VH-VL binders against q9h9l3. Designs and how they scored, part 1

Scores and structures below are computed, not measured.

Target 1, 176 residues: q9h9l3
Amino acid sequence: PRKMVAIDCEMVGTGPKGHVSSLARCSIVNYNGDVLYDEYILPPCHIVDYRTRWSGIRKQHMVNATPFKIARGQILKILTGKIVVGHAIHNDFKALQYFHPKSLTRDTSHIPPLNRKADCPENATMSLKHLTKKLLNRDIQVGKSGHSSVEDAQATMELYKLVEVEWEEHLARNPP
Unless a header shows other numbers, all headers, positions and changes below count from the first letter of the chain; Kabat numbers aren't used for antibody chains.
F, E and O are the ipSAE of ESMFold2-Fast, ESMFold2 and OpenDDE, as the mean of both directions, binder to target and target to binder. V2 is 0.75 times the mean of E and O plus 0.25 times the DockQ between their complexes.
[cut] marks letters that were taken out.

## First folded at step 2 (VH-VL; framework fv_reozalimab_arm2)

Design t2 (at its last look DockQ between E and O 0.12; V2 from the best seeds 0.00; counts 0 for: pae E 12.0 > 2, placed apart)
Fold by ESMFold2, look of step 2:
Structure t2 (fold): chain C 176 residues (1-176), chain A 123 residues (1-123), chain B 110 residues (1-110)
Amino acid sequence: as target 1 above (176 residues)
Amino acid sequence: QVQLVQSGAEVKKPGSSVKVSCKASGGTFSSYAISWVRQAPGQGLEWMGGIIPIFGTANYAQKFQGRVTITADKSTSTAYMELSSLRSEDTAVYYCAREEGYSSSWYYGMDVWGQGTTVTVSS
Amino acid sequence: QSVLTQPPSASGTPGQRVTISCSGSSSNIGSNTVNWYQQLPGTAPKLLIYSNDQRPSGVPDRFSGSKSGTSASLAISGLQSEDEADYYCAAWDDSLSGYVFGGGIKLTVL
């Protein structure tokens, strides 16, 4: 059967006034939650705003960070041919300057059966923190010291497993 | 059900230019990477370049740099390839093709192809 | 003079297994995934295999791909008359910064 991975990324601000979101960390876990990739990534542009409160990224993390083009190549080789699970995953792919095939993409922010289990509107965009608390009885992203992309990727995989059978059957009947 | 429909056949004189269109339907144009591939009569496939419409960036094969321009119009879901300074060797069928996922390295291959546009360069 | 080398032709008989080869270098097949395309006479190419060994929807499981080092292979088991076509390997080449095709193999079903 086809292998499945979950991905989560953290971004920093580049460009004029720090308004461009650029990739600064990426974590990939396998189906069991084991870490396959976790690297700090140096954007090709000057970092204007580390966004540390949300990203958890600090200047010290950039000292030995992998340059963006190299990291992107490494990440894409891991993703190739796999089902990729993420939360609001379009943002992660945009930061990678890449979009994985829709038929192999699973976005936990847009799965109606998952929302239904959480007693949320089926077509609403729900936060990872909210879904994880409601459905896994766990708190993630606690405090204001930034998110852990490993923690977030692991939570995303566990959320998908709650609806995996139903959703994979739905997609087989209704290909994108 | 994604479909790519190309503009009609062209007959051109040496030294002129040709612009071929490729209109996408049945999918999300912003998630496409569009390549242009040509095939001379009795010959193999030759990649000319491609574009990622959401980023507006185009890549060109070294052989065609300076002669080919690839663009996209997101409002009409249409990609264009313009080849200038035409020579008899440019007589070929020109295909547009889509990659569902995309990267600058085209890892996932071209899963939807247009019908092809025959360009004949004769003097 | 293609960057990826394929023999110009191959043949097989109905029901047999045939293997179609493709040879490249470290800058293409050695570092990047291989895709395979089938082209029936008078038609546009069709993606047959992507990411070395993955089949798109609608491609029979008798088509399989593999990659070893700088070489790739397409295997067709249970050969059928409708498999008579040209077959192209393709990959991204890092040194050329471009997508490259093999010269194509014309498969004849005898």
Scores: ipSAE 0.006, ipTM 0.551, lowest interface PAE 12.0, mean pLDDT 87
Fold by OpenDDE, look of step 2:
Structure t2 (fold): chain C 176 residues (1-176), chain A 123 residues (1-123), chain B 110 residues (1-110)
Amino acid sequence: as target 1 above (176 residues)
Amino acid sequence: QVQLVQSGAEVKKPGSSVKVSCKASGGTFSSYAISWVRQAPGQGLEWMGGIIPIFGTANYAQKFQGRVTITADKSTSTAYMELSSLRSEDTAVYYCAREEGYSSSWYYGMDVWGQGTTVTVSS
Amino acid sequence: QSVLTQPPSASGTPGQRVTISCSGSSSNIGSNTVNWYQQLPGTAPKLLIYSNDQRPSGVPDRFSGSKSGTSASLAISGLQSEDEADYYCAAWDDSLSGYVFGGGIKLTVL
């Protein structure tokens, strides 16, 4: 079996109106929740909206942030060959401008058994916060200081572990 | 000028496999995404998948998952697309294409294209 | 059958302004940038527009792109005989995790 990592990214707004989501922080944890990567990242374009309420990113975090091109390379090296777990992970990959092989991707926002376990509709898209509360009895993304990408990545991994066996068997029978 | 040069035309029997090559010259190769796009006679463009050579990671369209393999050799600046279990419907011109910039091909578009490789599948 | 929808054909006279449409959904055009490709008869496609409205080097400014909601449009002003070609819109699709094309439009210059 392949090694598994979980990823969570925080984005800021760039572009003329701040509508472009640019990577500003990336956290990667291993199967046990140990942090493998956690860096602030400097987007290539001027930041128009830090989205601090959600992202937790502030201007001071960008002072010594890792340039995007460098960070992207570092992150991709970590992800390569791994099963990558995330929540609504397409947003993370989009921000990274990299898309991991679908067969090696696990999106906890699209796992019917996980929703079922949380007494949610199987085909609904539930938030990480909701699933974490229901299944792990843990509060994440609390307060007004924004998200913690490390905390979110850890929660994502723990959620996946709850349904890992069932889901991996399903995927083996029904490869994406 | 960056150019992509593809291998020559192929004639294959149903059930066989074909492997098309795409060699880059005149520029960088490894840091860009190489995509494969095919076009059946009189039909539109169809994305098959892509690879980032420097990382060796490939993505595939769901339609071709399990039947197509995309690889890259950084030492020769050559990308490959292998399609197995060929059918008559696989008769098409197959293109490789590269993006401009360091991002994925799906971000900046495909700005450099190979000349195309005609693959004919017939019994 | 194409994920993105384009009219099959369009036509115009030299000097005319022609608009080519591309319709998608929230998972592709609604969430991602649109690219346009021109394919002359018997040739490989050529990138015409990227990032909704950006022109690569060498593309005349009479070509312009726009995006609104889940739709995109390519405008060709001052239509020339050499513009007779197939035009494809394209975008990344988040739900499919793949690149998707429109069906293509055959533009005829009368």
Scores: ipSAE 0.005, ipTM 0.554, lowest interface PAE 11.8, mean pLDDT 91
ESMFold2 (binder alone), look of step 2: mean pLDDT 89; pTM 0.925

## First folded at step 3 (VH-VL; framework fv_sotevtamab)

Design t3 (at its last look DockQ between E and O 0.04; V2 from the best seeds 0.00; counts 0 for: pae E 16.5 > 2, placed apart)
Fold by ESMFold2, look of step 3:
Structure t3 (fold): chain C 176 residues (1-176), chain A 121 residues (1-121), chain B 112 residues (1-112)
Amino acid sequence: as target 1 above (176 residues)
Amino acid sequence: QVQLVQSGAEVKKPGATVKISCKVSGYTFTDYYMHWVQQAPGKGLEWMGLVDPEDGETIYDPKFQGRVTITADTSTDTAYMELSSLRSEDTAVYYCATEGYSSGWYDFDYWGQGTLVTVSS
Amino acid sequence: DIVMTQSPDSLAVSLGERATINCKSSQSVLYSSNNKNYLAWYQQKPGQPPKLLIYWASTRESGVPDRFSGSGSGTDFTLTISSLQAEDVAVYYCQQYYSTPTFGQGTKLEQL
């Protein structure tokens, strides 16, 4: 039986006009929601736009942030061999410059049974905030000063648990 | 289900202040930003600002900065927009609008009926 | 601020014909973290508030007829009405929500 973790990342703007997304925080929780990793990460490029409204990242977080290459190594060591759950998780993997095996990846933004439980169209791309409110009766991302990656990772794991048995059986019958 | 009901039309003289209310029902008031949008007669839409009903934090368009005050009263699920030092060019319909529920961002799913403010000497 | 420019300012189209409205932003409204274009389209009829038609550049709001479609990415966007109906006569606005919201100047769509 493979161990399962949930991941969430926050990005800042680098590159021309700040339009490139670079990793600036990553949180990983285990099946029970315990925090396995939570670090601010210093991008290798100059930060043009902290995107604080959404990212929650401020200049002071970068003072003691772990350099990207070191953080990436730490994170990948945790993810290797595990089922990794996330919400719109391809963006997180892109920011990590890493692609986890599809067979071990679970994306709560694209799980039809989860949408069904929320009384939403099965093929709709659903926000984490909406799914969490509807299915867990919990408000996340409250306040508009940015998201908490720990809170979001924990919510993502709890959402997946609601459909875990059904979806794992589906994937076993329909391998990617 | 979701309803945004605004206060009635007002006539003001230049230099006066107007305060418009927007009463919300059908969703949890503190979950989403409340925005205000100006539309001058026969003209397009201009965003004025927002408030987060949970903590009262605001963001204003620089065009209105210093003259606009947007507030929220969570005990009555009512947002307010106050515009001071009124000028003739402030004659407009003013809308409240909710942050997008489906997108979770600043598109506008629901709108109030609009409040006409007329500023004339 | 991100300036939104629509074209044309007005347009007359026969019933059953295609209507095309363009919108250009002064900066990209594509956010690479989620690969979404922060662009919406609204329909406004006289004496009514705007009605949301399209968000994320191409996603129809619930209850919007499938003759309405949005396309484009980055800075260039299009609203298409594939077969004009009489009830589609209105002013149409694009709006970016990548940053603080701004609207295009509007396009008045009339029946020819």
Scores: ipSAE 0.000, ipTM 0.455, lowest interface PAE 16.5, mean pLDDT 86
Fold by OpenDDE, look of step 3:
Structure t3 (fold): chain C 176 residues (1-176), chain A 121 residues (1-121), chain B 112 residues (1-112)
Amino acid sequence: as target 1 above (176 residues)
Amino acid sequence: QVQLVQSGAEVKKPGATVKISCKVSGYTFTDYYMHWVQQAPGKGLEWMGLVDPEDGETIYDPKFQGRVTITADTSTDTAYMELSSLRSEDTAVYYCATEGYSSGWYDFDYWGQGTLVTVSS
Amino acid sequence: DIVMTQSPDSLAVSLGERATINCKSSQSVLYSSNNKNYLAWYQQKPGQPPKLLIYWASTRESGVPDRFSGSGSGTDFTLTISSLQAEDVAVYYCQQYYSTPTFGQGTKLEQL
């Protein structure tokens, strides 16, 4: 079986009025929650909004940040050939300007059995924070310092592990 | 049997916009990314971008970023590629393509028949 | 982006003879964890879309004749037609899918 990793990215606002989401941090963990990658990333364009409240990104984090093109190459090397787990992962891939093969992607925001386990509507999009609290009895994304992408990636992996067997069997019966 | 059927040839003036369709059958439209590839006359293949029909998310090659818009209509199982601010260099055959079940990667098992877009004054 | 470079740009081969097309990637497309090369070969005839011949560098697509074979690993790959047939006259492309897809510039194979 393929190795599995979980990814979480933090974005800052660039472009007019900061409405463009640009990658500013990326964290990748393995199946056991070990950190494989965790870097601040420098967008190719001027940052207008650090979105610190949510992203946790501050100006000082960009001083020695890895240039986007370099970081992207590093990240893609890690992701390639693996099953990639994330929450609302399309946003992460979009920020990376790379979409992973659909058959190798697992989005915990779109796994009905996971929602069911959390006593949530199967067709609803629940937040990572909510699912983590409900199913793992753990608080993430607390405080005013923004999100921890490592913490979020770890939580995402742990959530997926709860339904891994069932979901992989489902995917096998319903191949893309 | 999987089929990708594209709209007919287009003739446009410079500065105009063209929108090409790609209707799919024989598989679940939302299960695969839909890609678009450009091929200028007598030239090679160039990947333009993709759309995830499931959520409409897209990624584009930087060469086409800002001019290309790829969309998907799940109600009709049709993907679209819109290219604006057309130039003579945009004269090409455009293909829709999707990966196959066997791999799940960006190797393209299925292709549309291609749509010729001619840009001339 | 990973740049794919084919060689030669064109070649002419007699019927029944071996045809060899090379493809080089600017960086390795071998994933060490699964030992697979994310490399495909296509055949394109005039007025038609490309047709997938080889994937994972050496696996033939269904329906592809045995005379077609792919080899290589890392950055250097080769498509071989062991015995050229008349219907094999076409343009051939290599393509990596290790990252966002990129194609070689193509190799025009003609009958000598």
Scores: ipSAE 0.000, ipTM 0.533, lowest interface PAE 11.4, mean pLDDT 90
ESMFold2 (binder alone), look of step 3: mean pLDDT 91; pTM 0.928

## First folded at step 4 (VH-VL; framework fv_fezakinumab)

Design t4 (at its last look DockQ between E and O 0.06; V2 from the best seeds 0.00; counts 0 for: pae E 13.8 > 2, placed apart)
Fold by OpenDDE, look of step 4:
Structure t4 (fold): chain C 176 residues (1-176), chain A 122 residues (1-122), chain B 111 residues (1-111)
Amino acid sequence: as target 1 above (176 residues)
Amino acid sequence: QVQLVQSGAEVKKPGASVKVSCKASGYTFTGYYMHWVRQAPGQGLEWVGWINPNSGGTFYAQKFRGRVTMTRDTSISTAYMELSRLRSDDTAVYYCARDEYSGSYDWYFDLWGRGTLVTVSS
Amino acid sequence: QAVLTQPPSVSGAPGQRVTISCTGSSSNIGAGYDVHWYQQLPGTAPKLLIYGNSNRPSGVPDRFSGSKSGTSASLAITGLQAEDEADYYCQSYDSSLSGYVFGGGTQLTVL
């Protein structure tokens, strides 16, 4: 079986009005929740909006941040060949300007058995925060300091593990 | 111009070591992973491993682990591949090749050196 | 021996269409990894010909095209020319080997 990792990214706003989402932090954890990667990342363009209340990113975090091009290479090497778990993971891949094979991607925002377990509509898109509270009895993304990508990645992995056997079997019968 | 310049041909005896160099120019050396690929005479291509010139991190094909060492000197934008305990079946042209970050696709080798012939014979 | 399987040789007359197959498995092409193609002229280093299954780098004529389906990929050359005589290699990634893999190579002869 393939090894699994979970990923979560934080983005800041760049461009003239800060509407462009640029990668500013990336966290990757293994199956056990151990941190494999956690770096602040410097976008190639000037940051207009740190989006701190959501991203948790502050100006001081960019002082020694890893340049995007370098960070992207590092991250891709970690993800290569792995089953990558994430929540609404298309946003993370977009920020990374990277597309992981669909057959090796697991998006916890689109797993019907997970929603069912949380007493949510199977076809609804639920937040990571909600699912984590319902199924893990844990509060994440609390406070005004913004999200913790490590915490979110760990929560995402734990959520997936709850339905891993069932979902992997489903995917084996119904390849994407 | 963007190019990779490799060191000259080598002749070694079995059991010896060889170190091949690859100097990059025309682009930011530390911004791209460097791969090594070899080709035995009249045979196909075989991937050996990669190095991250920025950090010095490496990853080798299972076949070469314990016998290959990749390094770099960022001050002169040069990557090195050393292969030890040489045997006759290590005779090949060794290429350095740049890893291109396409973003939308799995990475590929968009820039190649001209190759370095390493001959292992008694 | 090569992880990806290619025919050892193909041939065609000038102006004809030829295809080179690249057969993989569930751990590489079938796993969703992209296939890239390289052209190697006699006595030279490989050159990138196709990337991302079907994309041509600058300088590669549109006579060259790539496709991928299931566990296999294919390189098609239309309007075959004398200068196309070379070895062609497909390349992908194999998760079971945790490494890049190549086809055995195909020698294209222009008759």
Scores: ipSAE 0.000, ipTM 0.562, lowest interface PAE 12.3, mean pLDDT 92
Fold by ESMFold2, look of step 4:
Structure t4 (fold): chain C 176 residues (1-176), chain A 122 residues (1-122), chain B 111 residues (1-111)
Amino acid sequence: as target 1 above (176 residues)
Amino acid sequence: QVQLVQSGAEVKKPGASVKVSCKASGYTFTGYYMHWVRQAPGQGLEWVGWINPNSGGTFYAQKFRGRVTMTRDTSISTAYMELSRLRSDDTAVYYCARDEYSGSYDWYFDLWGRGTLVTVSS
Amino acid sequence: QAVLTQPPSVSGAPGQRVTISCTGSSSNIGAGYDVHWYQQLPGTAPKLLIYGNSNRPSGVPDRFSGSKSGTSASLAITGLQAEDEADYYCQSYDSSLSGYVFGGGTQLTVL
């Protein structure tokens, strides 16, 4: 059986007017929620907008941040060969400039059984905060200090565990 | 075209302060970090710190913390470095340098001012 | 004392090849940070010569080349010319100092 990890990323604004989203933090946890990776990452482009209210990223975090190219190599080494769980995970892979095999990818924003457990329409795209509150009775992303990618990755893994058996069986019957 | 124009040479006594200016032209001033690097006579290059001209945020090398202040005026595309409580060993040429990070590599300095000589003598 | 170690001087005859070493540690070059090189002609400001370990900006001839391995980097100059007589500095980032670090500089003399 393949090992499973969960990933979450925080982005800052780069490019003209800060409209480009660039990776500035990445956290990876194992099945039990233990942190395997948690680094601040220096984007390859100048940071125009730290987006601190949502990202939690401040200039101080960039002082010792790992350059994007180095961090990407470290992260991809961890992800290789594993089932990777995330929430709206395509945004995380886009920020990493990386394609993970679809058969090894699990996106908690697009799992109908998970929505059904939350009493949400099965085809709706639900926020991580909303699903976590409804299904785990936990509040994440609290306050205006920004999100924690460790907290979010851990929540994502716990959400997936609620439907893991059912969803893995579904995917075996219905290969992507 | 693209250039950094620095203020003229300064002569100061020990204990005084100096403020050096660096005017950017030919590029978007707020889109790139500005660094200050100094070079004592006959010696090598020493990094002093940086300022983000967009946010005004700064970071200083440990050696200069408490003595250096970096500021900018975005309306005239100008960065400033002020060094206080000057000593004779602060005598150096002070360069401003633009941090080029539009590519895929770590921070490096693709554009330099001509330098400002600051002499500290009794 | 410079964080990155360079030989204080090197020399070569016209047409010869010379190399300038830049030795760092596990907190800078050894942590995977890029190495950049600057040429400083007498009486002038430094000028970018090599960036990202091995890339030449426009206007720098291909007789200048750079490389990085482990905790060290090297600048090579082939076909040495009188105009190459200058000081050369390597530069990287150091995570333990949270800052930019230069080599001590290498004075190149063309004989």
Scores: ipSAE 0.007, ipTM 0.502, lowest interface PAE 13.8, mean pLDDT 88
ESMFold2 (binder alone), look of step 4: mean pLDDT 93; pTM 0.948

## First folded at step 6 (VH-VL; framework fv_nivolumab)

Design t6 (at its last look DockQ between E and O 0.03; V2 from the best seeds 0.00; counts 0 for: pae E 15.9 > 2, placed apart)
Fold by OpenDDE, look of step 6:
Structure t6 (fold): chain C 176 residues (1-176), chain A 118 residues (1-118), chain B 107 residues (1-107)
Amino acid sequence: as target 1 above (176 residues)
Amino acid sequence: QVQLVESGGGVVQPGRSLRLDCKASGFTFSDYGMHWVRQAPGKGLEWVAVIWYDGSYEYYADSVKGRFTISRDNSKNTLFLQMNSLRAEDTAVYYCAREGYYDSFDYWGQGTLVTVSS
Amino acid sequence: EIVLTQSPATLSLSPGERATLSCRASQSVDSYLAWYQQKPGQAPRLLIYDASNRATGIPARFSGSGSGTDFTLTISSLEPEDFAVYYCQQYDNWPYTFGQGTKVEIK
C-alpha cells in the first residue's frame, strides 16, 4: 500500500486586476496528521489581492516566503508516488501548476459515501467546513482571519479516513 | 476614441534585436495594463507579455522569457517591446492590446509585422 | 498552461443561420473567458468577456455561455459581416492562452 498525504493550499490574487489565483501557502500532512510541509510561498507575479479573509495571507507573510519555483520542487518531491488527499483538490493542483495522477488522487469533495455519512446529497459539493463539523464535530475556518491550510489538510485527511476502506474498494472496482 | 498604433516592425536576421512601440491615445494610458499578443502568418493568436498599469510588474510567455522585455513610458503614452535574440519562430504580426473588461483585451492596435529570416 | 480547444475548426453556414462555436479548456477557468472576432487583415475585436457578457457595441445576436471548462459562443442569426475567425481566450492564469480559432465561412 502506498503512503498517503493530505494537501491544502492558499492562493492570492495576481494579474493586473488580481483575478489570477497564485499559490501563496501550501501545507501537507501525513496519515497521522503530522505536518510534512508548511510554507508561505512567493508567487512569481506581483500580488494585487491577498484575499486575506479567505486565504489568511498577509503582506508580512511574503517577506521571507519561499519562491514558487523552489517551493513547487519541494512539494512535488513530497507528493510523488503518494496517494494525495485533498478537498476540491483540483484547485490546489492548478495553483501548483502540477497535476497528480488521477489514480492516486482522492478528492473529499467528490466522495458520495462521505456525503451520505454526513446526511448530505451524494452528488452535491459540500464545503470542507460543513463536512468537518458534521462528521468530526470540529469547527474549522472560524473567524475572519482566513483559513489555516494545516488545519484544513488535517481535517481533510480525517474525513477521508472515515470512508477510506469503502472508497478504496470502490476505486479498485472502478478505476478512474 | 481609443487608439493603439504599433510601429517598429520589419525584416531582421536571426539573432538580431528589434524594438516595437505602441502609441496610445484616447484614454488615460497609466490606468490600464497593457499586453503584447502576436500572430504568426496564417496562424492563431499567442499571448506574449503583460505590464502593469504603473509598470510595477511584468510577466512573459515562456517562449519569449529572457529574450523579450516589455516596458512603458506613461508620460509618453507609449508601450514598448524590446526583442532580443530573435528567432524564425518569432515571425508574426505583433499587436498591443489594452486590458479592460476584467482582464480581457478590449482594444487592439492594427499590428506591426516582424519577419525573422536569414 | 491551460489549453483551449475550439470546435469545429471550420463552420460553413449561410446568412440567417444559427452558429454555435465551442471552446473547451483543459482545466477550469471559472468564468474568465473571452471571445474575439477577427476578420482578414484586421486586429481581433472583443465580443464577449467573463464568458457571457457582451462588450460595448456588440450586437445582441452574439451571446456567450458556459463556465469551468465548457464554453459556447452563439450567433443567433448570421449577418454577412459575421463571417470571420473566432478565438476564445482565458485570463484565469498565466500564461494567458487562446484557442486555435474557429473559422465561420459562407456556404
Scores: ipSAE 0.034, ipTM 0.593, lowest interface PAE 5.3, mean pLDDT 92
Fold by ESMFold2, look of step 6:
Structure t6 (fold): chain C 176 residues (1-176), chain A 118 residues (1-118), chain B 107 residues (1-107)
Amino acid sequence: as target 1 above (176 residues)
Amino acid sequence: QVQLVESGGGVVQPGRSLRLDCKASGFTFSDYGMHWVRQAPGKGLEWVAVIWYDGSYEYYADSVKGRFTISRDNSKNTLFLQMNSLRAEDTAVYYCAREGYYDSFDYWGQGTLVTVSS
Amino acid sequence: EIVLTQSPATLSLSPGERATLSCRASQSVDSYLAWYQQKPGQAPRLLIYDASNRATGIPARFSGSGSGTDFTLTISSLEPEDFAVYYCQQYDNWPYTFGQGTKVEIK
């Protein structure tokens, strides 16, 4: 069977007036939640807005950050050939300038069985924070220090495990 | 249709300078890193230099460092290579190349010949 | 600097035959290796990226394999248009480097 990983990314504002979202941190965990990758990433252009309240990224994190081109190569090497789990994962792939095969992609923001377990409408788009609290009894993304991408990636993997058997069977019957 | 068109090649004497242009069309030039790659007559490919999509980072092969300068003007969709202190060993066809999403060179220009008379 | 060594320098084959081209790196480049095809008077064309993925529009007869230091380009059944020079290129670390090329020619 294919190996499975979970990914989460944090972005900062670049470009005119800081409106472009650029990758500034990426964390990848394996099926057991062990960290395979966790790096602060220096965007290829000037950071205009660190967006710290949401991103958790501060100026000091960029001092020794891995340049985007190098980090992207390292990250894609880990993702290739694997089932990749994320929450609203399209945004992560967009920040990586990458398309992962749809058949190998799992998005916890759009899994109806997961919503049903949380007593939420099956087609609602639920936040990672909400699902994690309801289904794992964990508080993530607390305070105003921003998100932890390691914590978020780990939560995403644990959420997927709750529906893995059912959802993988569904996907086998209904290939994307 | 993605197009890259080099110009500015020619015959020059050693020690002189030459500037190459690469005009891009058919894609959003400011989203892509750009490279120069050269090929001496009858020889293989040699990477020369890179510039990031916004011009914030440049890197050079040791053989040209300090003599060549890569630059870009995103408002004109144009990549440049300023070649100073030219040597006979710089004689080559010079290609501009676009770095694609997976870091490989997915589109190349037709090349422009630079001949440095020895 | 990472040196890429291609072998053989020249591969003499007939249409319909299988071509196997090798590229060896002086240190691991993991999977960050591309293959390009170049015909006389033309620019190179991307065939394979990340060791094994076909670029857009490349026929299935082209395949790549390998990781680390040893890589292979295979052309399962040569067509007349496949007789050209082939280069491998690593993009794991600066500076990017190319192999010296393998010429595939008509026997």
Scores: ipSAE 0.005, ipTM 0.477, lowest interface PAE 15.9, mean pLDDT 88
ESMFold2 (binder alone), look of step 6: mean pLDDT 94; pTM 0.955

